# VH-VL binders against Laminin subunit gamma-1 (lamc1), part 7

Target 1, 169 residues: Laminin subunit gamma-1 (lamc1), of Danio rerio (Zebrafish) (Brachydanio rerio) (q1lvf0r505to673)
Amino acid sequence: RDDEGWKGKQRDDSSVPVQWSPSSGEISLISEDYFPIYFVAPDKFLHNQLLSYGQNLTLNFRIQRHDARLSAEDVVLEGSGLRVAVPLIAQGNSYPGEETQTFVFRLHDTTDYPWRPTIKHADFQKLLYNLTSIMIRGTYSAQSAGYLDNVSLVTARRGPGTPARWVEK

## First folded at step 26 (VH-VL)

Design z1 (from k3 with light chain S52D E55F S56T)
Fold by OpenDDE, look of step 26:
Structure z1 (fold): chain C 169 residues (1-169), chain A 118 residues (1-118), chain B 107 residues (1-107)
Amino acid sequence: as target 1 above (169 residues)
Amino acid sequence: QVQLQESGPGLVKPSETLSLTCTVSGFSLTEYWVHWIRQPPGKGLEWIGYIYHSGSTNYNPSLKSRVTISKDTSKNQVSLKLSSVTAADTAVYYCARLDYYWGYFDYWGQGTTVTVSS
Amino acid sequence: DIVMTQSPDSLAVSLGERATINCKSSQSVSDEVAWYQQKPGQPPKLLINDADTRFTGVPDRFSGSGYGTDFTLTISSLQAEDVAVYYCQQYYKRPHTFGQGTKLEIK
C-alpha cells in the first residue's frame, strides 16, 4: 500500500506522525500551526530515478478546508545537493479542494511552470540520479488536514531492440 | 477596522517581570495570530513569540526560558510576561497580527516603550 | 536561526531616483520574505509579502523581487515620504527573523 513508509516532516526537520485511514486508503497530516507539514516519500521513490526524467510524478490529494494558501515549495525534490520545488498548481494543475484531485508534475527542467530555482538539464538529471527526497506539502491552512493517496513516479521503460543512447525529451 | 494596542508599565526594575497586554479589535483571535515583537532603542526587530488557538505557545529560543504568552479570548487580549529583566530588555514592544496562513505581519500596534532601570 | 543580512546599512538617494535595498538569507527561504517600512516613532508597516507581492495600499513605486537567498526591495522613484528604515523578514521557519535594517535618506 501507498501508506507504507510515508513520514511527516516540518521545515525544521522535526518529525510528525502520519495518520492512515484504512477505509479510504489515504494518509493524512494535520497542523495546529500555520507552518506547513510535508509528506516525505518512502525509499521506493528515491535513489536512481534518472529514468523518470521527462516523466510524471502523480498524486491524489485533497484538503480538509476550502481555503488554502499555496507556496513555492508545495512539491519538493532533493538530490545530489540540489533542491527544486513547485507550487501545487504548477504545470496546469488545479487549485486543491475538499474533493480528491489528481496532480501531475513533469520531472523536467523545462516546463510552463518550471521547477524553482531554475537549474540546468544536466543538473536536473543529476538530482534524479541521486534522488534523496520527495516532499509533498500536506497542510495548507492552520488547524487543517491534508490527505494524500496514490502517489506514482513514472519510469521510462527500455523499448525492444538495440540499446540507444540517452535522449532528453 | 483592525486595531492592536499594547499596554503596561513603562518602567520595570531589573530582575522583575515585565508584563504587557495587547488588546485587539476588528478581528477575532480565533482566526488570526497575534505575535509579540520588540525593538531595542536604535536597533532592529526581534521576534518574541506567539500563542496558538489551542493555548500552546511558541517562543524565540533566545527568550524561551523567560517568556510566557497567554490570552483571554473573551477579552480579545494577548499577554506577554518576561521574567528576570535586564537593561537588555529595554525596548519598544509591539504586538502584531499575523496573516492566517503564515509569516508576515500585516497590522501592528503602536508599540509600548518599556525601560528597565533601577 | 536564519540570518537576514541587508545591504547597505544606509542609503542616500536623490528624489525621483531609484533606491535599491538588498537582503540575503543564510539559507534558502523560498519566496517567503516580507519587507517593512518604519518611520520614527511608528511601528513597521508591511510593504511586500511573498517576496514580490505589494500589500494593499502600497504605492506602485515599491516592488520586491528574489527567490532563495537573495532579495531586493526597489523604489523606482524616491519620494520624500519614503524616508524611513526598511526591514526584510523571513517567515520560512521559526524563529522569525528580520534584517538589521536599512536607513534610507534623501540625498
Scores: ipSAE 0.833, ipTM 0.917, lowest interface PAE 0.7, mean pLDDT 93
Fold by OpenDDE, fold request of step 27:
Formats: sequence, C-alpha cells, structure tokens
Structure z1 (fold): chain C 169 residues (1-169), chain A 118 residues (1-118), chain B 107 residues (1-107)
Amino acid sequence: as target 1 above (169 residues)
Amino acid sequence: QVQLQESGPGLVKPSETLSLTCTVSGFSLTEYWVHWIRQPPGKGLEWIGYIYHSGSTNYNPSLKSRVTISKDTSKNQVSLKLSSVTAADTAVYYCARLDYYWGYFDYWGQGTTVTVSS
Amino acid sequence: DIVMTQSPDSLAVSLGERATINCKSSQSVSDEVAWYQQKPGQPPKLLINDADTRFTGVPDRFSGSGYGTDFTLTISSLQAEDVAVYYCQQYYKRPHTFGQGTKLEIK
C-alpha cells in the first residue's frame, strides 16, 4: 500500500503512531494540543530524488474541522543538511477542509514557489539528491484529526548518460 | 474582559511545596490554555508548563519532577504546585493565556511574588 | 532546548530614533516567534506574534521581522513610554523558551 511505512512525529522528535483505516486507505493523526504532528514519509520517497526536481509532490488530505490555522511549515523537505518548507495553501492550493482535496507542490527553487527559506538552485538539487525527510503536517487544531492518502512523488524519466554527483553538505 | 489572577502564599520554606492558583475570567478554559511562567528577580522568563483540556499535563523538563499542574473548570482555576523548593525557586510567578492554535501568550496575570526563605 | 539569544543586552536610543533588537535561535523556529514588552512591576505584554504580526492594540511603530534563526524587533520612532525590557520567545516546540531580554532606555 502507498501508506505503508508512514510514521507520526512531533517537532520534539517524539514518535506518534498513525492510525490506519483499511476501508478508506487513509492514515490519520490527532493532536491533543496546539503543537502539530507530522506524517513522516517512508523510505521509498527518500534518498536520491533529483529526478523529482521540477516535478510534483501530490497528496490527498482532509481535516476533521475546518477551523485550522496554517503554518509556514506544513510541508517540509530535508536533505543534505538543508530544510525547506511551505504552508499547505502554497502554490495555489486551497484551504484544507473536511472534504478530501488534492494538494500539489512543485519541487522547484524558483521565486515563484515559496519554499522557505530561500536556498540556492544548486542547494535545492542537493537537498533532493540526498532527501532524508518528507513531512506533511497532519494536525491543524487541538483535539482534531488530519487524514492523509494517495501521496505521490513524481519523478522524471532518466535519459541516457551519467548523472551529476552530489555530496551531502 | 480577559483577566488572569495569581494567588497563594508569598513565602515558602525550603523543601516545602509552593502552591499557587490562577483564577481566570472573560474566556473559557475549553478554548484557551493557561500556562505557568516564572521570572526570578532581575532575570528572564522561564516556562513551567500547562494542562491540556483533557487534564493531561506538559511540563518543562527542567522542572518536571517537581511540578504538578491541575485545574478546576467549575471554578475557572488552574493550580500550580512546585515541590522541594529552594532559594532558586524564588520568583514572580505568572499565569498566562495561550490561544487555541499557537504558543504565544496574549494575556498575563499581574504575577505573584513567591520567596523561598527559612 | 532551543536557545534564544538577544542582542544587545542593553540599548540606549534617543527619542524619535529607531530602536532595533535582535534575537537569534539555536535552531530554526520558522516564523513562530513572539515579542514581549515588560515594564517594571508589570507582566510581559505581547507585541508581535508569528515573527511579523503586530498584536491587537500595539502601536504601528512596533514591527517584527525574520524567519528561521534571525529575528528583529524594530521601534521606528522611540517614545518615552517604550522604555522597558523586551523579550523574544519561540513557540516552535516545547519547552517554550525566551531570550534573556534587552533593556531599552532613552539616550
């Protein structure tokens, strides 16, 4: 399954088990307080994701309650010692609600895409080359759940040739 | 009008338990969190902890072993107990309101001075 | 714990002049930083939340900026009533931590 291997994590690095619904295929997290809990992507989404540069990270997501407060770090990428993030409504995405929506995030460093903090082009590619973490904020209000499904990281087809080597910083 | 008011003994002997109460008005404890924060004389602010709506608690690790926070919703009160006090626990103790979404404190009590002395 | 370090510890600024206080976090805290003003014998008062959002009732001369690890509180034109100690605070993760404070005085 696409949701197999997903974990839950708080910003203090404490682990939180995700709940899984066999009928819907959704995984869910619920927070008791104002601190967010993140879905942590499994290993299949990580490592060398250079071919995902310029491609989309897509996910289906809904929240239990519509009274959510967004943050600058609703979707977080980490790699090569670098960290970038966007709010869930970045890049023209709609505000999350009780109905499942598809959210799309282009993995590009251009100023048209508000990944923060801004990093150099080469560093963004380095981040993807050594991608160590993808985190998706699951909870947006206290005592309410978030539901995640159908996460995909689109990769370009590799043509012939030797790819450039990147060293983790 | 949002109000928080700390109350309790201003003097506590070493090794005893400091006990304070925060009485709130103008808002619901179901929509906001009440946190405890202290400030030693001439020093900065130290976050102590808070109680969840469920009644569970979260404390600063530096004080966790000695801190107990409870609440009485019917009285609009949140209480703080700090055991085994020493002179280092002498401070102005504040209770402060935190909104439902983020961890900044928009309203504070006037604070109550607690001195630990024999 | 995330350490918040303010600079300078003390600042003297002439009336009507700009006052700038800096706050640096030991790790990135995104934009989840608040600024407080504390006058003698009073509790802290919230000035700025979310790094750059002025709290309700706060004069326009107060502003905040920053993201990640470096944050700044600016008073565009210092007034006499602005004499106080100012604190930054992160709410990115527990435990909440404050800067050591900056004492702002009139020059």
Scores: ipSAE 0.834, ipTM 0.917, lowest interface PAE 0.6, mean pLDDT 93
Fold by OpenDDE, fold request of step 27:
Structure z1 (fold): chain C 169 residues (1-169), chain A 118 residues (1-118), chain B 107 residues (1-107)
Amino acid sequence: as target 1 above (169 residues)
Amino acid sequence: QVQLQESGPGLVKPSETLSLTCTVSGFSLTEYWVHWIRQPPGKGLEWIGYIYHSGSTNYNPSLKSRVTISKDTSKNQVSLKLSSVTAADTAVYYCARLDYYWGYFDYWGQGTTVTVSS
Amino acid sequence: DIVMTQSPDSLAVSLGERATINCKSSQSVSDEVAWYQQKPGQPPKLLINDADTRFTGVPDRFSGSGYGTDFTLTISSLQAEDVAVYYCQQYYKRPHTFGQGTKLEIK
């Protein structure tokens, strides 16, 4: 077990190395200022993730300090030229703290799920079909680290049912 | 109460260095960032830059080669130097406090006018 | 750099009427937009942060909305003291950038 290919990235697309802790298994990022640094998921989470539609993205996360300001883009999905995001407390999740918590995000486009901006059902599937990026905000305050672990993207098993009608345009 | 106050020469000759100081009170420079922002006469606002708690700096790329920002935490002061000034650098210069978490400016100094003229 | 473009450049509104100022970013800035009011001879004053959060002490008639690239500052009922230049600002990415400003006057 190692950092599993996770990388760090700022909004200006500059790369930041992630730290890996052999003892805890966590990867971590720290920012010197108020701008966020994101964990960038490795390729194993990307590409055709259409079967993850309606399923959950789960992650374990904690922050070094109690004080943190969340953003509208704490978890970001990109694919097929589309981008959607949610704050960390979306979909009933709690505020992050010093203790590790499990955060759960359902990958669905219904109005009950606050992925922003709102996109059409077909576009959400298009995004997942060609998923190019999953970013998880690692830093929530200056001079403070965030710790990520146990990220999972649940995929549905193929059943004997009728093939889906959706085709990428 | 939170206060910021800019000070320095109001007149600078072309090619010389503009030097300003921002004196703050009501908060600590160890907890907040102080940024410099300027406004040419009749024009909009231009962000100049700031200094990290560590002492590192971050400047607007448009001014990076000419800007130096420093601080004296013990005096509650942040300083701005802009070298090789021209008439285009004539402006009201503001120092402003940035929230601990995000990049908006909640408190501003009154501003100080700097005119570049021979 | 992210370009912030306000519209209109100037606006005249009657007292008691609604004033609407728009701000468009050259790329998505999420909700990381602030609005400022600047009166002659004064520094800018923060009105709205995070696109729609009214800053402390700001009258209720001021509100902000928007997400992504399109943002709006609204004054529900214009007062005489609201005559000023208004600026939007993004803090999504360095360098921080401001709109060119909108001059609001009484009709």
Scores: ipSAE 0.813, ipTM 0.914, lowest interface PAE 0.7, mean pLDDT 93
Fold by ESMFold2, fold request of step 27:
Structure z1 (fold): chain C 169 residues (1-169), chain A 118 residues (1-118), chain B 107 residues (1-107)
Amino acid sequence: as target 1 above (169 residues)
Amino acid sequence: QVQLQESGPGLVKPSETLSLTCTVSGFSLTEYWVHWIRQPPGKGLEWIGYIYHSGSTNYNPSLKSRVTISKDTSKNQVSLKLSSVTAADTAVYYCARLDYYWGYFDYWGQGTTVTVSS
Amino acid sequence: DIVMTQSPDSLAVSLGERATINCKSSQSVSDEVAWYQQKPGQPPKLLINDADTRFTGVPDRFSGSGYGTDFTLTISSLQAEDVAVYYCQQYYKRPHTFGQGTKLEIK
C-alpha cells in the first residue's frame, strides 16, 4: 500500500479505501453516495505541531465534478480535546475544480482566518500541541472523486540565531 | 415535474411482511436517492433507510434486522419490505427524494397508510 | 444516533405575532439542520435547509438560525395557514434523525 498511511473515513466511523496512483503520486477517494468521505492524516502530521501555529497547512487537491457541495467542516483539526473546522473555500481559497489547485489554511485563531468554533490563542496552541486528528474532505458530490497530494504542515522559521516565536498574550 | 407515489396493500396481518413500492417521475434514480420514512399515527417521523446506487444499503439500526430496500431503475421504482410486522409498525409510509447535494428531503410522496391488524 | 429535541411540544400564538420553535441536538451537527412543515393529512414540506437557508418558494416570514447544537425556527408574523406541526432534522450523521415535532396553533 503506497498511500503513505492515509486512511478514508466517513462521519459514521466507517472506513473507506484510499486509492493510490503510482504515476501521479496522488491519493484519491471515490464516492457512490452523497455522504462525505474524509482523508485522515497519518501520524507524521500529528502530535506536537505547536511550531505550526500561525503557519500554513497546505495541500494540492482536485475533484472530478465541478459543482462541489461544500460544508462547514471540510478541513477538521482535533487536539487536546478541542476541535475546529473550516469549509474548503475558507480563507480565500477558490472552489475546487478538475485542475489541481493549492489550498492554504492558516493555523491561527484571528478572525482573518475563521476556524469554527472561534477559540482563544492559548486554546489553538493547545490544540496543536497535542494534535490528534487532521481530516481533509475528499468527496464533494455523488459519483465523483477527490484527489489529494503534497500535504504539508509548515513550521515556524528560525531567524538568524533566534528561536521561533509564537504569538502570546 | 418531480413526483413520488407510494403504493401497496393498506392492511397487513401481524408477523407478515409489508411490501411497498415508490414510483418516481421527473428525475432519474441513477442521479438521486430515494429514502423511506414513516410516521405512526399522531407521532413523529422515523427515517427507515435507503439503497446506494451500487446496491448496498443503509438502514436505521432500530429496523435493520427486518428491513429490505431495493430498486429497479428501469421501472423508476424503489421498494420497501418490512418483515415480522406488529401493531407498532402501523404508520403512514413516505418515500422522499434526497436533495442531490445535501442530506435533506426536497420532495415527498403523498404517503400510504399501512395498518397492522388481525 | 443523534437525538433532536424540540421545544415546546406545542405552541399557541396570536395571528400576526412572532412564533419561535427551538431544536437541540445531542451532539454537534454543524449547520446541517433542516426544518419541515406538516399540515394534517399532508406530507412534510421543506422550509429551511442548512439551518438558515429558505427553500425555494417558502415565504420570507420563515427564518432559521443556529450552529452546533442549538437551532431556532422563527415565523415573524403568524398567518392562519401556518397552523401545522414543525419538525427539525439533522443530516450530519446517519441515521438522519428528526425532532419529535412542535404543534403550532392559533391562540
Scores: ipSAE 0.427, ipTM 0.777, lowest interface PAE 2.7, mean pLDDT 87

Design z1 (from k3 with light chain S52D E55F S56T)
Fold by ESMFold2, fold request of step 27:
Structure z1 (fold): chain C 169 residues (1-169), chain A 118 residues (1-118), chain B 107 residues (1-107)
Amino acid sequence: as target 1 above (169 residues)
Amino acid sequence: QVQLQESGPGLVKPSETLSLTCTVSGFSLTEYWVHWIRQPPGKGLEWIGYIYHSGSTNYNPSLKSRVTISKDTSKNQVSLKLSSVTAADTAVYYCARLDYYWGYFDYWGQGTTVTVSS
Amino acid sequence: DIVMTQSPDSLAVSLGERATINCKSSQSVSDEVAWYQQKPGQPPKLLINDADTRFTGVPDRFSGSGYGTDFTLTISSLQAEDVAVYYCQQYYKRPHTFGQGTKLEIK
């Protein structure tokens, strides 16, 4: 099974198991009630992600039912004691539907749809320097499911770096 | 029209179990949640809890050890039991319907007054 | 548990004047705050959800604002029928908690 280390969490400290679909290759959260459940990113997306400043967090997402109601905190970043969030439709993203869509979130304070609360670029950089949590809301209505795939944290190449090389097999 | 109506005895003796029923109409308990909320005389509102469609429950930690909420969807009823009551449990008890998407209450019952006294 | 603290506890406002009620949460609740009106002997009635969205049938004189920890309910021109106790409620975390109430009276 390949849930890729993703966990499910609610805001009141409740842990919710993430489901995995071998047929679609998606992970999902299935809700039995109204209270939102978040996908919580594994460690590979965390810690020092300063190279992602000004770059994109991307994800493929769909919902079981198109009668979703978004919140102000559909995507949440925490780091260095700081916390910012946006609704899923921020920065030109379309409303989620039953068909998989790609969502793109620029990791910068001066975006067209700013992260909230507004923080200065230096604080956004501090947040990414010690990124402790990325949460993506998975459930958007009662008795609903959300399906996540292809999460990517884009990084900027810095300096005259040498590409990784194949090691003798 | 959406309606909720609480019913049950108005007087309960200390140490006994308070038992209330909320009867609903105009909506389905398979699509909406009904929560219990109480209000002591002259005081504010205190959330008690609710029951999931699965039968699992979520209760206010302050009351968790004494509260049981159940439902009967075929009778359009949600029930509240509160054991080992004291005078501090004297209150108006409301059932209220949760919004389809969010944790606020769009429709409330009229409330039923429960007095805990000898 | 998230504590919702209202101020003032009681407020007297002249008919036709503006009334302002504040609610502060012990931690951020985003915009997930509702306001209720409760008249004597009646159940609460929903006025505002999502901090600033009027519920169906609520008159335009009621408005809400706020984000994070500080929230405000405003009645722009007080009418006699607005005499009530007003409650804020957060639904960001469970248990969903209410403020202690603000009693609004006509001067």
Scores: ipSAE 0.470, ipTM 0.789, lowest interface PAE 2.5, mean pLDDT 87
Fold by ESMFold2, fold request of step 27:
Structure z1 (fold): chain C 169 residues (1-169), chain A 118 residues (1-118), chain B 107 residues (1-107)
Amino acid sequence: as target 1 above (169 residues)
Amino acid sequence: QVQLQESGPGLVKPSETLSLTCTVSGFSLTEYWVHWIRQPPGKGLEWIGYIYHSGSTNYNPSLKSRVTISKDTSKNQVSLKLSSVTAADTAVYYCARLDYYWGYFDYWGQGTTVTVSS
Amino acid sequence: DIVMTQSPDSLAVSLGERATINCKSSQSVSDEVAWYQQKPGQPPKLLINDADTRFTGVPDRFSGSGYGTDFTLTISSLQAEDVAVYYCQQYYKRPHTFGQGTKLEIK
């Protein structure tokens, strides 16, 4: 209905307004300079998310311009005093474009193109046990916009063969 | 090819306003940012600030109350004004081009020396 | 403001030997560090960006490394033309800040 509690933040702690589109259901960030702006997830994605260990963080994302420069910290997780990050293309994801794409990040310390810095299994679990921040970078070039939708933090229900999936709202 | 050139008076009296111009060529001010950086004699580099493409500004908090940066894209110029100068503002003043994507400076002007003296 | 602290303040290294300059940030800056060389009477010149990526035209003897808070510029075989002051700079947060500089001399 609105920005659903998502906030916009720059690395210098400046707040940036998040735009919302009721017709598309997307939220967006718009920048007038090179400095990146992040979508900051609301509380429903935070706190004890240990059941998401080994599962996926999934998001739909597109950019206004093809001219994007990624960073080492395009998706950032913080919890229990720990911090890990990946570029947007980590773990087999394609470069973002003008068409909406699904991006998938496995919440595990050992994957193809892992979260950095490398932390132990126990520490990744500790991070998710007290998750305090999820940040998703929204802007990738000058005078740019990024559009985010359908953020999902998959949870496991231990059962035969296939974990149950929960959609965080 | 890519060039930046600072210009302005070399001597400024205390309490007056220092006014410098950076003239650029080989790139567009609609595509790249130009920042001002200064270096007091025998000292290190101090970032001053820049102007956004929209006309908003970002200044070093230590200088913010005295700094004005403006631009004229049709003349390929970025200007710096520093008010109420003292001897502590004596420095070489550089304009430098930011990389297209990141916050480091790939091309610098030669610099212009400004001395604040009675 | 993120403080960038270089060490040593100055060093002297024999021709052909390895020179190492360190830079430490007061908080994590990821890999968003650049290194500059400044010779007397000249503007700074970009050497390294993204902690370890050599800028165009910079000789192979210059290399950078680091992530987070600790960064290193290395000159593998010092040449006479490398006499300069070297600065690190973070661009992770604004204001973008420089280290105080390290003066490199031939021993």
Scores: ipSAE 0.433, ipTM 0.775, lowest interface PAE 2.7, mean pLDDT 87

